# Ledger of designs, part 156: miniprotein binders against q9h3h3

Target 1, 235 residues: q9h3h3
Amino acid sequence: EDGFTAEHLAAEAMAADMDPWLVFDARTTPATELDAWLAKYPPSQVTRYGDPGSPNSEPVGWIAVYGQGYSPNSGDVQGLQAAWEALQTSGRPITPGTLRQLAITHHVLSGKWLMHLAPGFKLDHAWAGIARAVVEGQLQVAKVSPRAKEGGRQVICVYTDDFTDRLGVLEADSAIRAAGIKCLLTYKPDVYTYLGIYRANRWHLCPTLYESRFQLGGSARGSRVLDRANNVELT
Key: E = the ipSAE of ESMFold2; O = the ipSAE of OpenDDE; V2 = 0.75 times the mean of E and O plus 0.25 times the DockQ between their complexes.

## First folded at step 10 (miniprotein)

Design UD2 (at its last look DockQ between E and O 0.01; V2 from the best seeds 0.00; counts 0 for: pae E 6.0 > 1.5, placed apart)
Fold by OpenDDE base, look of step 10:
Structure UD2 (fold): chain B 235 residues (1-235), chain A 85 residues (1-85)
Amino acid sequence: as target 1 above (235 residues)
Amino acid sequence: DREELIRRFEELVREAEELLRRAEEALKRGDLETAEELIREALWKLIQAAFIAEELGDPELLRRVEELVRRAERLYYEVERLKRE
């Protein structure tokens, strides 16, 4: 686990969100152009700061692919944060159920499957598989972090619209596995990110709701999905 | 080396606080682009400060970074709200 504090990771993620993105939008760009775009901007070569000799001359926060059904909806993040501050001052117990209710009330329901991969061919191949699945309509939206100067792991994020829709979360896992991804996946609601709830938080809340492990010859999904909150296997 | 790291940390934190103050002023003027740029620059200072705090192993320095990151987050989401309006 990269020894970065939760605060450092939050600041880095926000800075990346605020920098320019390299986007393939399937709503406006023909699917036939995807292969050329992937070849032009392989994630292992795109640099966070636009280093000399990289495909990008300017800073890039994320590389993203938007599917035909993608509709950006972040909900009422400001209202969520205000309610969270009020809850902290109330002295009421804070549980995963409390966070779920806050998320529902403020319509902040997005979540993501996360995978961490070393820079290189395996990352670029994984990203190409995910990007194709998005353009083909099996997934709605995905993004990948550019290469950092330190050469650390890059993250692929595959989003779902509703972390409370267990079926939708599982369908996204299946699509990721069908794209040939075999690594460990963790599912995190965006509400946990917006509230600064990371690993080892003071409330002892687990920010990971689901874990997916690849399994050879297993269920039709090719993975075992664990509900971390209930410690129950869903597959 | 430790004293130099602490000095650099305090400089970065001070710079980040000033940038966030200026971002708040830009928001009050309705200059969302300037506010966003100032928040971005503040976040980069805070990232650097976090690295120093981690290297020093000082939980109080990390707490100070956390507080400023939360302030930056609030301002960022206010910018994003105003862009949609």
Scores: ipSAE 0.231, ipTM 0.688, lowest interface PAE 1.5, mean pLDDT 88
Fold by ESMFold2, look of step 10:
Structure UD2 (fold): chain B 235 residues (1-235), chain A 85 residues (1-85)
Amino acid sequence: as target 1 above (235 residues)
Amino acid sequence: DREELIRRFEELVREAEELLRRAEEALKRGDLETAEELIREALWKLIQAAFIAEELGDPELLRRVEELVRRAERLYYEVERLKRE
């Protein structure tokens, strides 16, 4: 939330990425084992550093589920970062279009829907629904942060392959809603993450590309999705 | 089958209620580890019940789940409070 600096958030994310992850990998594990795994490792009770009495005795950076079709592809992150450095020293304007172009050129196209929930039943229920959707093939990959602070919000990340594929991003939003998720969702392309561009950045870029709000009263569960760059409703 | 889902829901709720009753007994005798395990199991049963209630589209079934979740959460926070002492 608003009390954290960009550097603090980046350092926490890096440390979590480097610590062990708890992973359910549908590519190598039968789907029938998912429920037992979810019962063993609820994200509201898995602690970041392995507190005594937790389900985990060792540090956990992330809890993740990989779908049957998950193929890791980060793209040319090294080339992206080099081009970003060159752009900054060039004196040329830095705009959202600039970042989109860099991401396309270097094939760093993944992005993620984010939701923030307090520890407890709602978080664990949401995570179980997302994990089920991943294992059943409606989503490809998701992760959730462990409990790091009492009462602090945790984050679920639901990945998509290509943030420039608007239809694919909206399909993921729809699958998230079909899993029973009603909270606010925000979408952040991974290019912003790899370049360290957060809310409080010197270029005044908005790393949130889309917002999704649960829509009541439709014939099926759906969303009101706003394109943040253009202030255009997509649904 | 709607009838089968209702039977499954009732079974999960019944099991969760019994687990919470046992957790309360464990807490009374100071067995915080047992209480915590039973609460975790009850909450997992309630998550499964919530999925069924959502599938059935029945708000009353969801309210029953929420009632038990509130009971479980109060108990869990009491266990956590005592562990910090």
Scores: ipSAE 0.116, ipTM 0.583, lowest interface PAE 6.0, mean pLDDT 85
ESMFold2 (binder alone), look of step 10: mean pLDDT 88; pTM 0.878

Design UD3 (at its last look DockQ between E and O 0.01; V2 from the best seeds 0.00; counts 0 for: pae O 8.0 > 1.5, placed apart)
Fold by OpenDDE base, look of step 10:
Structure UD3 (fold): chain B 235 residues (1-235), chain A 85 residues (1-85)
Amino acid sequence: as target 1 above (235 residues)
Amino acid sequence: DREELIRRFEELVREAEELLRRAEEALKRGDLETAEELIRAALWKLIQAAFIAEELGDPELLRRVEELVRRAERLYEEVERLKRE
């Protein structure tokens, strides 16, 4: 779980973004086909490089589900990166507020809840719950990493359109919890990924804005959400 | 704009390759911390290169980035293996 794992996961995530995706698009595919698709492509069996005997013969970067309301908008990532390079050169202090302002200015507002799970039934079951929540319109879009050769943890990413919309972030947490997910969740803005801001970065920026812990019997949401920047519980 | 993007891509790839080379040298010295930092820096360059390749819509440029990312991943796996020993 060390700082490098986050950067490695981000680089893997970007490399994976370049390989073919296995996508269930609820905008074009009937919801009734979801169960058959999930059975055909269980994340624990889909391999990154299309290993013999895997459901996929070709490399797969991600397995994804798109909801009815999904609209891909990455914003001005190039402008963001250019502004970030200029900011680093300026020697000006870099704060979470600076990154937030850069993100807003360049419309790079997407973020994601992340969960890490070992390959196997628990992962596949978690993914099925998330995929169903996306198809049912409780979530907009989610993706899961394929199985790596070394059998490391797979990551499920559940996206929100705006990391600055605290309510939207919390609603997504609630939907994930309602889908039966009980593991630790961390929320990361995509801007942090696009700017190479990982754990133990030279600016001491925490790339995780929120942390959600499952709670039995306490919160109406079934979780406790911590604002990591302010060290304040939101639920 | 296209020529400038290609130039920037090639610069980023070259810088990433150099960082990965230095990471391999650090690994040979047993300097795992330096190796890790260099791999991270390389991956950041490759991320930027990937975005340019996507904007250019050039699958060959994307393939080159992917190859370097896989190299970085292998080096990272080696660092992590050596940290556990």
Scores: ipSAE 0.017, ipTM 0.308, lowest interface PAE 8.0, mean pLDDT 84
Fold by ESMFold2, look of step 10:
Structure UD3 (fold): chain B 235 residues (1-235), chain A 85 residues (1-85)
Amino acid sequence: as target 1 above (235 residues)
Amino acid sequence: DREELIRRFEELVREAEELLRRAEEALKRGDLETAEELIRAALWKLIQAAFIAEELGDPELLRRVEELVRRAERLYEEVERLKRE
């Protein structure tokens, strides 16, 4: 009912990426400064465009925390995008396997666990827990969207460095749950993001690789994780 | 240790309660900017208290935090309502 399109979603994501970010970088900032930073910039109060009364006076695209071991390497995104265009003209079928192979070939292996929360205490509490886990080394890097003008749901992204490393992705899920997060998590490889492939796409691809649901009294780390590609439970 | 965590929890809750009382007073005098700042400060104290309550594994401490969060949220909604007048 909102009139979202692939072009609209891509343009909004690109604009946010290009605007300034609010970053706590543990590689250059002592961990003892984290609490003051979190108190100053709660994601439910940091506005996308710097509204009056906001902690930020300028537009903010993302709020991010970089862990001590964070080593940015997006891989060959330009080559990935060029190969994607060539594949579309080749007449070959587009499947999840072709996207996986493109990502491997071009070393675009990162992915992220996503959670969507309304502005307020629950969002700010979740973000603070994730940020602490990143600074303490249980997670590598995370970001959260600022508050939109309409005050809609916001997203926390928790990155992993290799979506083909299932164990590493599951370890990140466990660390998220250990931070007290109980909501639904979905995992999306960055290859889908860089190619602008969203839920409503003409190839009927599913950008979600895994779903994680919190369970009380479970056997593992409090999660039930479903592999969406194979429709099989991993936990 | 556990005794220190309980002491820190109680301190944070007391501070949050005082901040909320001051926010209510600011609201009564129409100082919306001060009220909002005090509510934000209280909510941060409550986030810290929630982490301690979770570490202690004590559901009653979490319920106390949740009650204060609801109070803070009601005050925030009142501030936002008055800003639109």
Scores: ipSAE 0.373, ipTM 0.780, lowest interface PAE 3.0, mean pLDDT 87
ESMFold2 (binder alone), look of step 10: mean pLDDT 88; pTM 0.876

Design UD4 (at its last look DockQ between E and O 0.89; V2 from the best seeds 0.00; counts 0 for: pae E 2.7 > 1.5)
Fold by OpenDDE base, look of step 10:
Structure UD4 (fold): chain B 235 residues (1-235), chain A 85 residues (1-85)
Amino acid sequence: as target 1 above (235 residues)
Amino acid sequence: DREELIRRFEELVREAEELLRRAEEALKRGDLETAEELIREALWKLIQAAFIAEELGDPELLRRVEELVRRAERLWEEVERLKRE
């Protein structure tokens, strides 16, 4: 377990957001071209820095697929950050409820299911399933990290518009499971990312709201979803 | 529909096996670039075959795909080794 600190992963994610993205946009590209695009840019072979022999010659931050219904809306991230700084200065207690209220007030409601997979066939297969689900309209948007030079696990992020909409979060989990993905999923609101709230933060806030575990022969959803904030099963 | 899926699966597996054989031949010739491309194409066929195997719910078909994937991965590792020498 190359213990990339949560800070290193965050710095890498921020750096990746600044580099070019390989995007399949279903709003402008026919769905029939998806398979050719997936074959051209398998995530396990796309390299972060465009290494020789990789499908990409230039640095790639993320590989992404946008669905027909995708509309980028980040809300008031600057206002959120200013309010967060003011709150820290106030010495008021910071709770998950406080973050939820900040997110709602500034309309920063996006969140994502996260899965971590080793480079190789299983990653590329999982990504192909997710990309198809996005293009078919079962999911809105997803991205996957390119292969790092040092190796390590790649991350697939599947977004939802509102982390406060439990039904929408659960529907996305169901769509991910229907795409054949059986690994552990964790759901993280983007507000936690924008505020620098990672594992082992000084406020002891858990950045993961939900956890999904695959279950054979269980509920119609094929997973159990745990609300980590309340320690309650939602399924 | 099931018979069509099985036919498509067998076609994809056959194509992948042929691509991997050609990749092995390219490796023997020292043509690492051609070998990588052929392995990449084979892996894509195997991803498609895996989806069909999952849709059919047949663990034996999935096992066959996994065996070919392991062969492709070994060939890829060999290409990468030879690129570093």
Scores: ipSAE 0.090, ipTM 0.575, lowest interface PAE 1.5, mean pLDDT 86
Fold by ESMFold2, look of step 10:
Structure UD4 (fold): chain B 235 residues (1-235), chain A 85 residues (1-85)
Amino acid sequence: as target 1 above (235 residues)
Amino acid sequence: DREELIRRFEELVREAEELLRRAEEALKRGDLETAEELIREALWKLIQAAFIAEELGDPELLRRVEELVRRAERLWEEVERLKRE
């Protein structure tokens, strides 16, 4: 409905996905090479379009680390999208429960913890900690956006394989915190991404399923996690 | 063990301090490219030091890292300012 901004954001996300990625793949690269790679490509210095003086000479859509056990499986995205179009014309209610059921039916179960940080030491430190956690096996895959020309905040995405498995999502939150990250985390199931459902959507759906805050009185593990769909605390 | 971690921490901090001093020298002679590279190297050493300080659970070590990060960031801002001149 706010198509001006949302359409522009979707086009930028598509372009980034299709541009080259800088990838450290633990499945094919020794873990001992990670530190040198992180030193060479800090996300605060890797530019989206390969600016002069940056460590990359070509456009970079994403910087990513794949863990040793990473096995991508996006599920039946085409079937999901077809069912979504049919649902929209059916007159049936569109609710968080409806989206959850579509995701389950089509096995589009992945999701991601998100953190937004300004370029600089905090971003690069957070990314290095996440990348180490991925290579060490506590997390399976993560990516971070490069620096845009106008600056602005960058995003780290830490993926999980099943948003309906709350324990698995909470385990990923714990691994992120163990990497020293104290900022706000939000969790978005990939079903919302594949259907183009963003914060300002016509169905008033909230694409953020969980929020995680450090050092609130939820637990000794350092996180207080809120389930936004059911408005209950999980920790 | 703990003593080895402290030794590694001190080495990283010493190396970062030296890199920052060299960056300042590069700035004095107008060599902005060299200054940027030295600052980037120092910041990477400080990231590693921060991980060790966190593992040791010693807030004084973390404060020392944060002080050097602020110094590095001030130098970076100076480099960016000079590039605009």
Scores: ipSAE 0.409, ipTM 0.796, lowest interface PAE 2.7, mean pLDDT 86
ESMFold2 (binder alone), look of step 10: mean pLDDT 88; pTM 0.871

Design UD5 (at its last look DockQ between E and O 0.94; V2 from the best seeds 0.00; counts 0 for: pae E 2.6 > 1.5)
Fold by ESMFold2, look of step 10:
Structure UD5 (fold): chain B 235 residues (1-235), chain A 85 residues (1-85)
Amino acid sequence: as target 1 above (235 residues)
Amino acid sequence: DREELIRRFEELVREAEELLRRAEEALKRGDLETAEELIREALWKLIQAAFIAEELGDPELLRRVEELVRRAERLYEEVYRLKRE
């Protein structure tokens, strides 16, 4: 209700997914080419629709980097969505536990750390650090939104392959911090995205599983990570 | 090697400053395309310099990068503004 509906957000996300992506794929492209690619396509200057003077002449939905070990598998999304329909009509309670179980049953286990930054040097520097971490193998895959409007925030998504694997999620947070990222990070399992469950949903589900805050003078990880479901600090 | 990192940092900063100076000259003569390309190259060198400053753990080096970034971004905003006119 704060200016957008769930239908509007879903439609916008689908449109971006359908437009061309700018991809650096380490599985097929030598790592030595990464710097030239980053210099050519800074996310603060790549425009969503190919504005005049942009590095891109055509629309770009996402800018992405795939690591050498990345093996995409969304899981059984169709089965997940069917089970979700059945659950909604069954009269059974819809809870975070039932969503987690659906995700496990259908192997829809991926999730992502999210960071929101204004267009400019800080965003481009953050993206360059994340992209290098992906190509070097500390992270598996990341994407960043292009510039859609002047002054609006952009998002970097850093994916992990199993939101139930707490160690793997925390290792990704540590790799993000090692790349020099100091802003707030939030972690969202992809099951919520595939089912269209956003913050102001009718089931009162919280799509954010973890929050990570940078902490100076800490360990090499540099983070305080909060488990939102249990209100427990993990680091 | 720490000495090599400092040498690379200073080289990147020197190059970025020269690129920005050339961008200012291009902007004064109305060559917006050249100015934009020079600013983009300068910003990329400053990203590389920022990584080195962070590795060295020297906040003064990072502040030097940030000052040049502000200069570069102000120039970029002027180029963007003029392109819309």
Scores: ipSAE 0.416, ipTM 0.793, lowest interface PAE 2.6, mean pLDDT 86
Fold by OpenDDE base, look of step 10:
Structure UD5 (fold): chain B 235 residues (1-235), chain A 85 residues (1-85)
Amino acid sequence: as target 1 above (235 residues)
Amino acid sequence: DREELIRRFEELVREAEELLRRAEEALKRGDLETAEELIREALWKLIQAAFIAEELGDPELLRRVEELVRRAERLYEEVYRLKRE
């Protein structure tokens, strides 16, 4: 485990959100240009701070691909945060059900499948598969972190519109698996990110709702998806 | 379709091998920028070849890609070493 605390990773993610993004937008750019863009900006070579010899001269927060159907909808994040502060001061018990209800009430329903990969060919290959799936309309939006100066694993995030829609979450897992991804996937709602709920939080809330493990010769999906909140297999 | 995929795979692998050879020659000349670009182009060809190998379900083709990827990665490590000196 790269010795970065969950807090450090969160701070880095927030800082990355403030820096410029390298975006391929399928709504405005022909799909035929995707391969050239992927070749120009392989995630393993794109550096966080625009190091000399990198494809980017300027800092890059994220590399992203937007599908044809992508519409950014963050919901009422400010209202969510205010309600969360009020809930913390109330001394009421905080449960996964509480967070789900807050998310629904404030329409903060987005979530993401996460995969962590070492810099190199496997990462770039995985990203190329995901980017193609987004442009082909099997996925809506994905992003990958650039290479850090210190090294470490890069993260690919594949978004879904609604973490409460189990079918949509499972369809995204299937599309990721169809793109050739065999690593462990974890699904995290964005509400957990906005509320600062990471690993080892004071409420003992698991920030991961679902876990997907690749399985050879298994179900038609090629994966087993575990609901971690209920400890139930969904596939 | 299968014969076409195999042909395309062999073309991509051949192109990648040529690019890697040219990268090695650039390294010998001390042209680190050219070497880096050639390695990047080779890796892109190898990504495309990997997709074809996966589609064909041929583990031997995948092994060939992985061998060339390891060669490319070693060349990158050398480029980065030389850029730091």
Scores: ipSAE 0.231, ipTM 0.693, lowest interface PAE 1.3, mean pLDDT 87
ESMFold2 (binder alone), look of step 10: mean pLDDT 88; pTM 0.866

Design UD6 (at its last look DockQ between E and O 0.04; V2 from the best seeds 0.00; counts 0 for: pae O 11.9 > 1.5, placed apart)
Fold by OpenDDE base, look of step 10:
Structure UD6 (fold): chain B 235 residues (1-235), chain A 85 residues (1-85)
Amino acid sequence: as target 1 above (235 residues)
Amino acid sequence: DREELIRRFEELVREAEELLRRAEEALKRGDLETAEELIREALWELIQAAFIAEELGDPELLERVEELVERAERLYEEVERLKRE
């Protein structure tokens, strides 16, 4: 379930990146306005194409919240892509280590926790919890996909600045869990998206670095985080 | 340009449908590894199709991609279920 949705949603994500975003920017907007903004633009009602009766009249790619510490830095994506093409042409073995090194070299280090939720109250409530955590500075930035026509699952993406910073990735998991999120979370570096490395890649690279499962009465974090590359539990 | 995009979209969707069909056949014979690989390859094609559908701004094309992605997801869930048994 969660795996294929994440690739489709990565494609939808890249194309949705081209459409207008509904953004709450905590750097410029008072935190006291967040509740009114959330009420105005509940993700379950915001439509991808601005359907009649939706809160949006125009197409919306994403609904996003930017925290006070948010600094957009995409790194050298063009250089990354060029290096990736050269690497493919070289016939050299491609490993997770290779991708990590490419990401570091080109400063393309962002990654995201992904959660998939059906449209409705639970999605809107989850998003409100995440948005609050971003505005309160527990998270840096998050986005949620608008409602599709077919009513498919919507994705919430919670970003971290560096997928190589294991502590930062785990802190974001903890903040998501503290916001009341109990669903499965998968962590994916953006470098995998930029290089078109989805679950189905010819190199057998797993684009999911971490998996977080909620655990009742378990770890201090309320989740079990698995390192998928090493098959090791981190919590 | 638009006609070429539509042509490429239809090609990608057709390839994805064929891959998913082959994945179902692999699943039926208990070849879970092949099924997973084919599902993965189908999703790659569907991702490309989604990009084209969005560039075209055609919601019906996006709907077709979504339906195929849901099919791929169901197949993957079944593969993962069977791997755990």
Scores: ipSAE 0.006, ipTM 0.211, lowest interface PAE 11.9, mean pLDDT 82
Fold by ESMFold2, look of step 10:
Order: structure tokens, then C-alpha cells, then sequence
Structure UD6 (fold): chain B 235 residues (1-235), chain A 85 residues (1-85)
């Protein structure tokens, strides 16, 4: 499972960011056009490099949907990165609390729920549900990776504005579950992404802040959410 | 066939370094499109190099790839900034 190291993941992420994205932008496109767009660009068939027979003729880095309330603001990423380099040379301990304070100081507060699914109907159905939730205003921004040439799992990212706002993060989990998503979800603050901190890092930091597991029956949420940093159930 | 993998890794890294050097020169002359193409090509070489380093199980080779990826990222950020100016 996961035969890629942190290094090739960083290179792939940058390459995907550089290529064009396929975007449905609810700020400029009527909601009534969403279903046609989803049918044209199912993520299991949109290829990373524009293979023959795919709906895209050119490379696609990401497929994204922006809600009407989407307002891009990544914060002071350059200041964050500079402070991170200074911290590493200072000899001070690097802990989750240290990363949290850097993110707050530099206003890099966004984060994302992640789900990994194999190409096929389950992936395309999950993406369609998420995209509808974004256009309807229950979520603000989501993206999904295109199908890689070699195949493998694809990722759906559902963004939230502030990883320190635990209730807001849990509300996004609930909206994802309301869209019919039953797979494992993991939450990663964007600060870890901007600093290139992946699961196999030299500081032994855990970039996954929360895990959400679907529970059959019971509450309206349908989730059991675990705080991975403190090993505490939140639901 | 570890010797062949090491040879291929070194070739990919050398190619990526040259591509990034050429991207820097393109940036200096304001040729943002050429710089972007060269950065993209370098990243593809580095992805392949990382897979070989993983197969070899050698963390020192992965560190070399990481350094070049970071260099590519800085160059791309400069390209994007210049486009906004």
C-alpha cells in the first residue's frame, strides 16, 4: 500500500499544481450546469496527461469545484516558510503545538478532509455528492485528483477555513457524510502541506489531525471522529 | 541489477539539474514560458528518480531528490510572481 515516498509525493503535488485545473466555479456558473459538467468529467476517466479516449485532451492537474462563498486566502505562506526554516536552526523542539502557533501567527489556517478511493463508480459518485454539497453551500471548496497513468487510488480534498475551529471541521465532516460518503476520512491542516511535512517525516509529526469513521445507525452525524494528536474521541 | 538503477538515478538527477539551470537562465531573460516548461520537465525527471531511490532503499538518494524539488518549487514561485507583475 502506498508505494510512494514523501519525496515523490511532493514532486507530484507541485507538478499537478502547475498543470491546468478543470474547475466548476459556482461564483460564475449557474448551478443548473453542474450535472452536465459532472457527467462530462468523471474523475475516474479524466486522465492526468490527456490520454486518447479520455474526456480531456490536455494534462489536468486537479478537478475542482468552488462554492459561491469561496474566497481564496492562503495567508502569509512565505512568512510561514521563513519562520519554519528559522525554527529548525534554533534548536527549539518541533511539536504539533509549535506548528499550530506558526499557522496562527501567519494566518495559514485552512485544512482539508481527505478520502482515497479507487477509480470507478464509487469514486465518481462520491465526487458528485461532494460537488453538489459545495454548490449548495454546505461546503466551500473541493478538489479531486485525476486518474494517474499507472492507476491507483485517487484523492478527494474537502477544504475548511480554519483547522483550529474544531466545530467547523466537524460540521464539514457531517456535510460529507450527509452526501452519502462512508469511507475513512482524514484531516490535514494546510500548514503541513505548505511545509512539505508528510507522514514519513524526520520530526515524527503526525500530519493527520483527525480521523472520521462512519458508524452505521445512531446519530444524525453517522461519524466517530478521533483526534489523532491527543488520541481522544470527539463524538 | 542495482548498478543499472544507480546509473539511471544519476542520469535523471543530472538531467534535472541541467533543466533547472536552464530554467534559471530563462527567468533572467524574462522568458517565463520557457522557464515553466523546463521546470515541468525537471519535476518529471525527479519523480522518476525518486521511484528508483525508493526501490534502492537509499535515503541519501531521496535527500538529493528533495533538494532539487525544493529548488524547482522556488523557481516556479518566482515565475508565478513575475506573471502577476
Amino acid sequence: as target 1 above (235 residues)
Amino acid sequence: DREELIRRFEELVREAEELLRRAEEALKRGDLETAEELIREALWELIQAAFIAEELGDPELLERVEELVERAERLYEEVERLKRE
Scores: ipSAE 0.013, ipTM 0.540, lowest interface PAE 7.8, mean pLDDT 84
ESMFold2 (binder alone), look of step 10: mean pLDDT 88; pTM 0.863

## First folded at step 11 (miniprotein)

Design GA10
Fold by ESMFold2-Fast, scan of step 11:
Structure GA10 (fold): chain B 235 residues (1-235), chain A 102 residues (1-102)
Amino acid sequence: as target 1 above (235 residues)
Amino acid sequence: DPEEVEKLIEKIKKLLERALRRVEEAIKRGDPELIKWAIIKLRIIIYIAKELGDPELLKLAERALELLKRLKEAIEKNDPEKIREALEELLRLVEEILRLLG
């Protein structure tokens, strides 16, 4: 959020990761159960800390859907963090290139497309579309934040396994668009999240690598993807 | 880097195969919205063609994109003759792309 410190954002992210998750796991659950699960846990109604009258009485950190072929590989996050501390004290420039090198060295390659939506029908509809794409095998894994007590936008995260594979990143964008999503998307590598690279970071790095905008062109529907670091159009 | 070029060529071939499967499904179901999947895959192919620096491949990929748009419109209008014409032209163009890639 605008006005919050990096420490506050990191604390919120850590708490969400540590709290229980509501998961539809297509590796162990029949696809026919998805619609009932989505109806039971619409993200606009699931509350972050559990409220009387919501679907949950206990805290929920994330609502997630795992695809049939999903195999998590977080890499060496501990080694990444140690190397990051060393880099900060070394006097070497902190650039997208040096962060990319650290991520590759420690195999911290996952990343995600982000969309921010207000609580309500559009959020729930977007999440249902993404969840179905995951279960059908068009996407690997996705999660959505629960509703915060004080309101504000919720975020849907759609993960890819390798942020350095531009083709894979573009293919995920393609699948999100095919699911009917038309809002602005931004892509962030998980290495940036682990290292606390947010909007107001002290190294003045762009906190996202790609931006996707929906466009209707002639008889075709699709998106325009921009490489934000190099300011180059990819599609 | 020759190995990187081979890798990109393999990716284009896989994207073309998946795009054609979407085209077949769109025609079978009479669902023009499925063509958007093929269109998006062609946009990715165009991106790769630009990285490869192959102007002939880029030109063929852009022509394939326009044919997919025409095919989507033909399906929307339920015009069997125009669907057949656009599909035949698209398949010939894909053969040209595959021959170019080797």
Scores: ipSAE 0.000, ipTM 0.139, lowest interface PAE 20.1, mean pLDDT 81

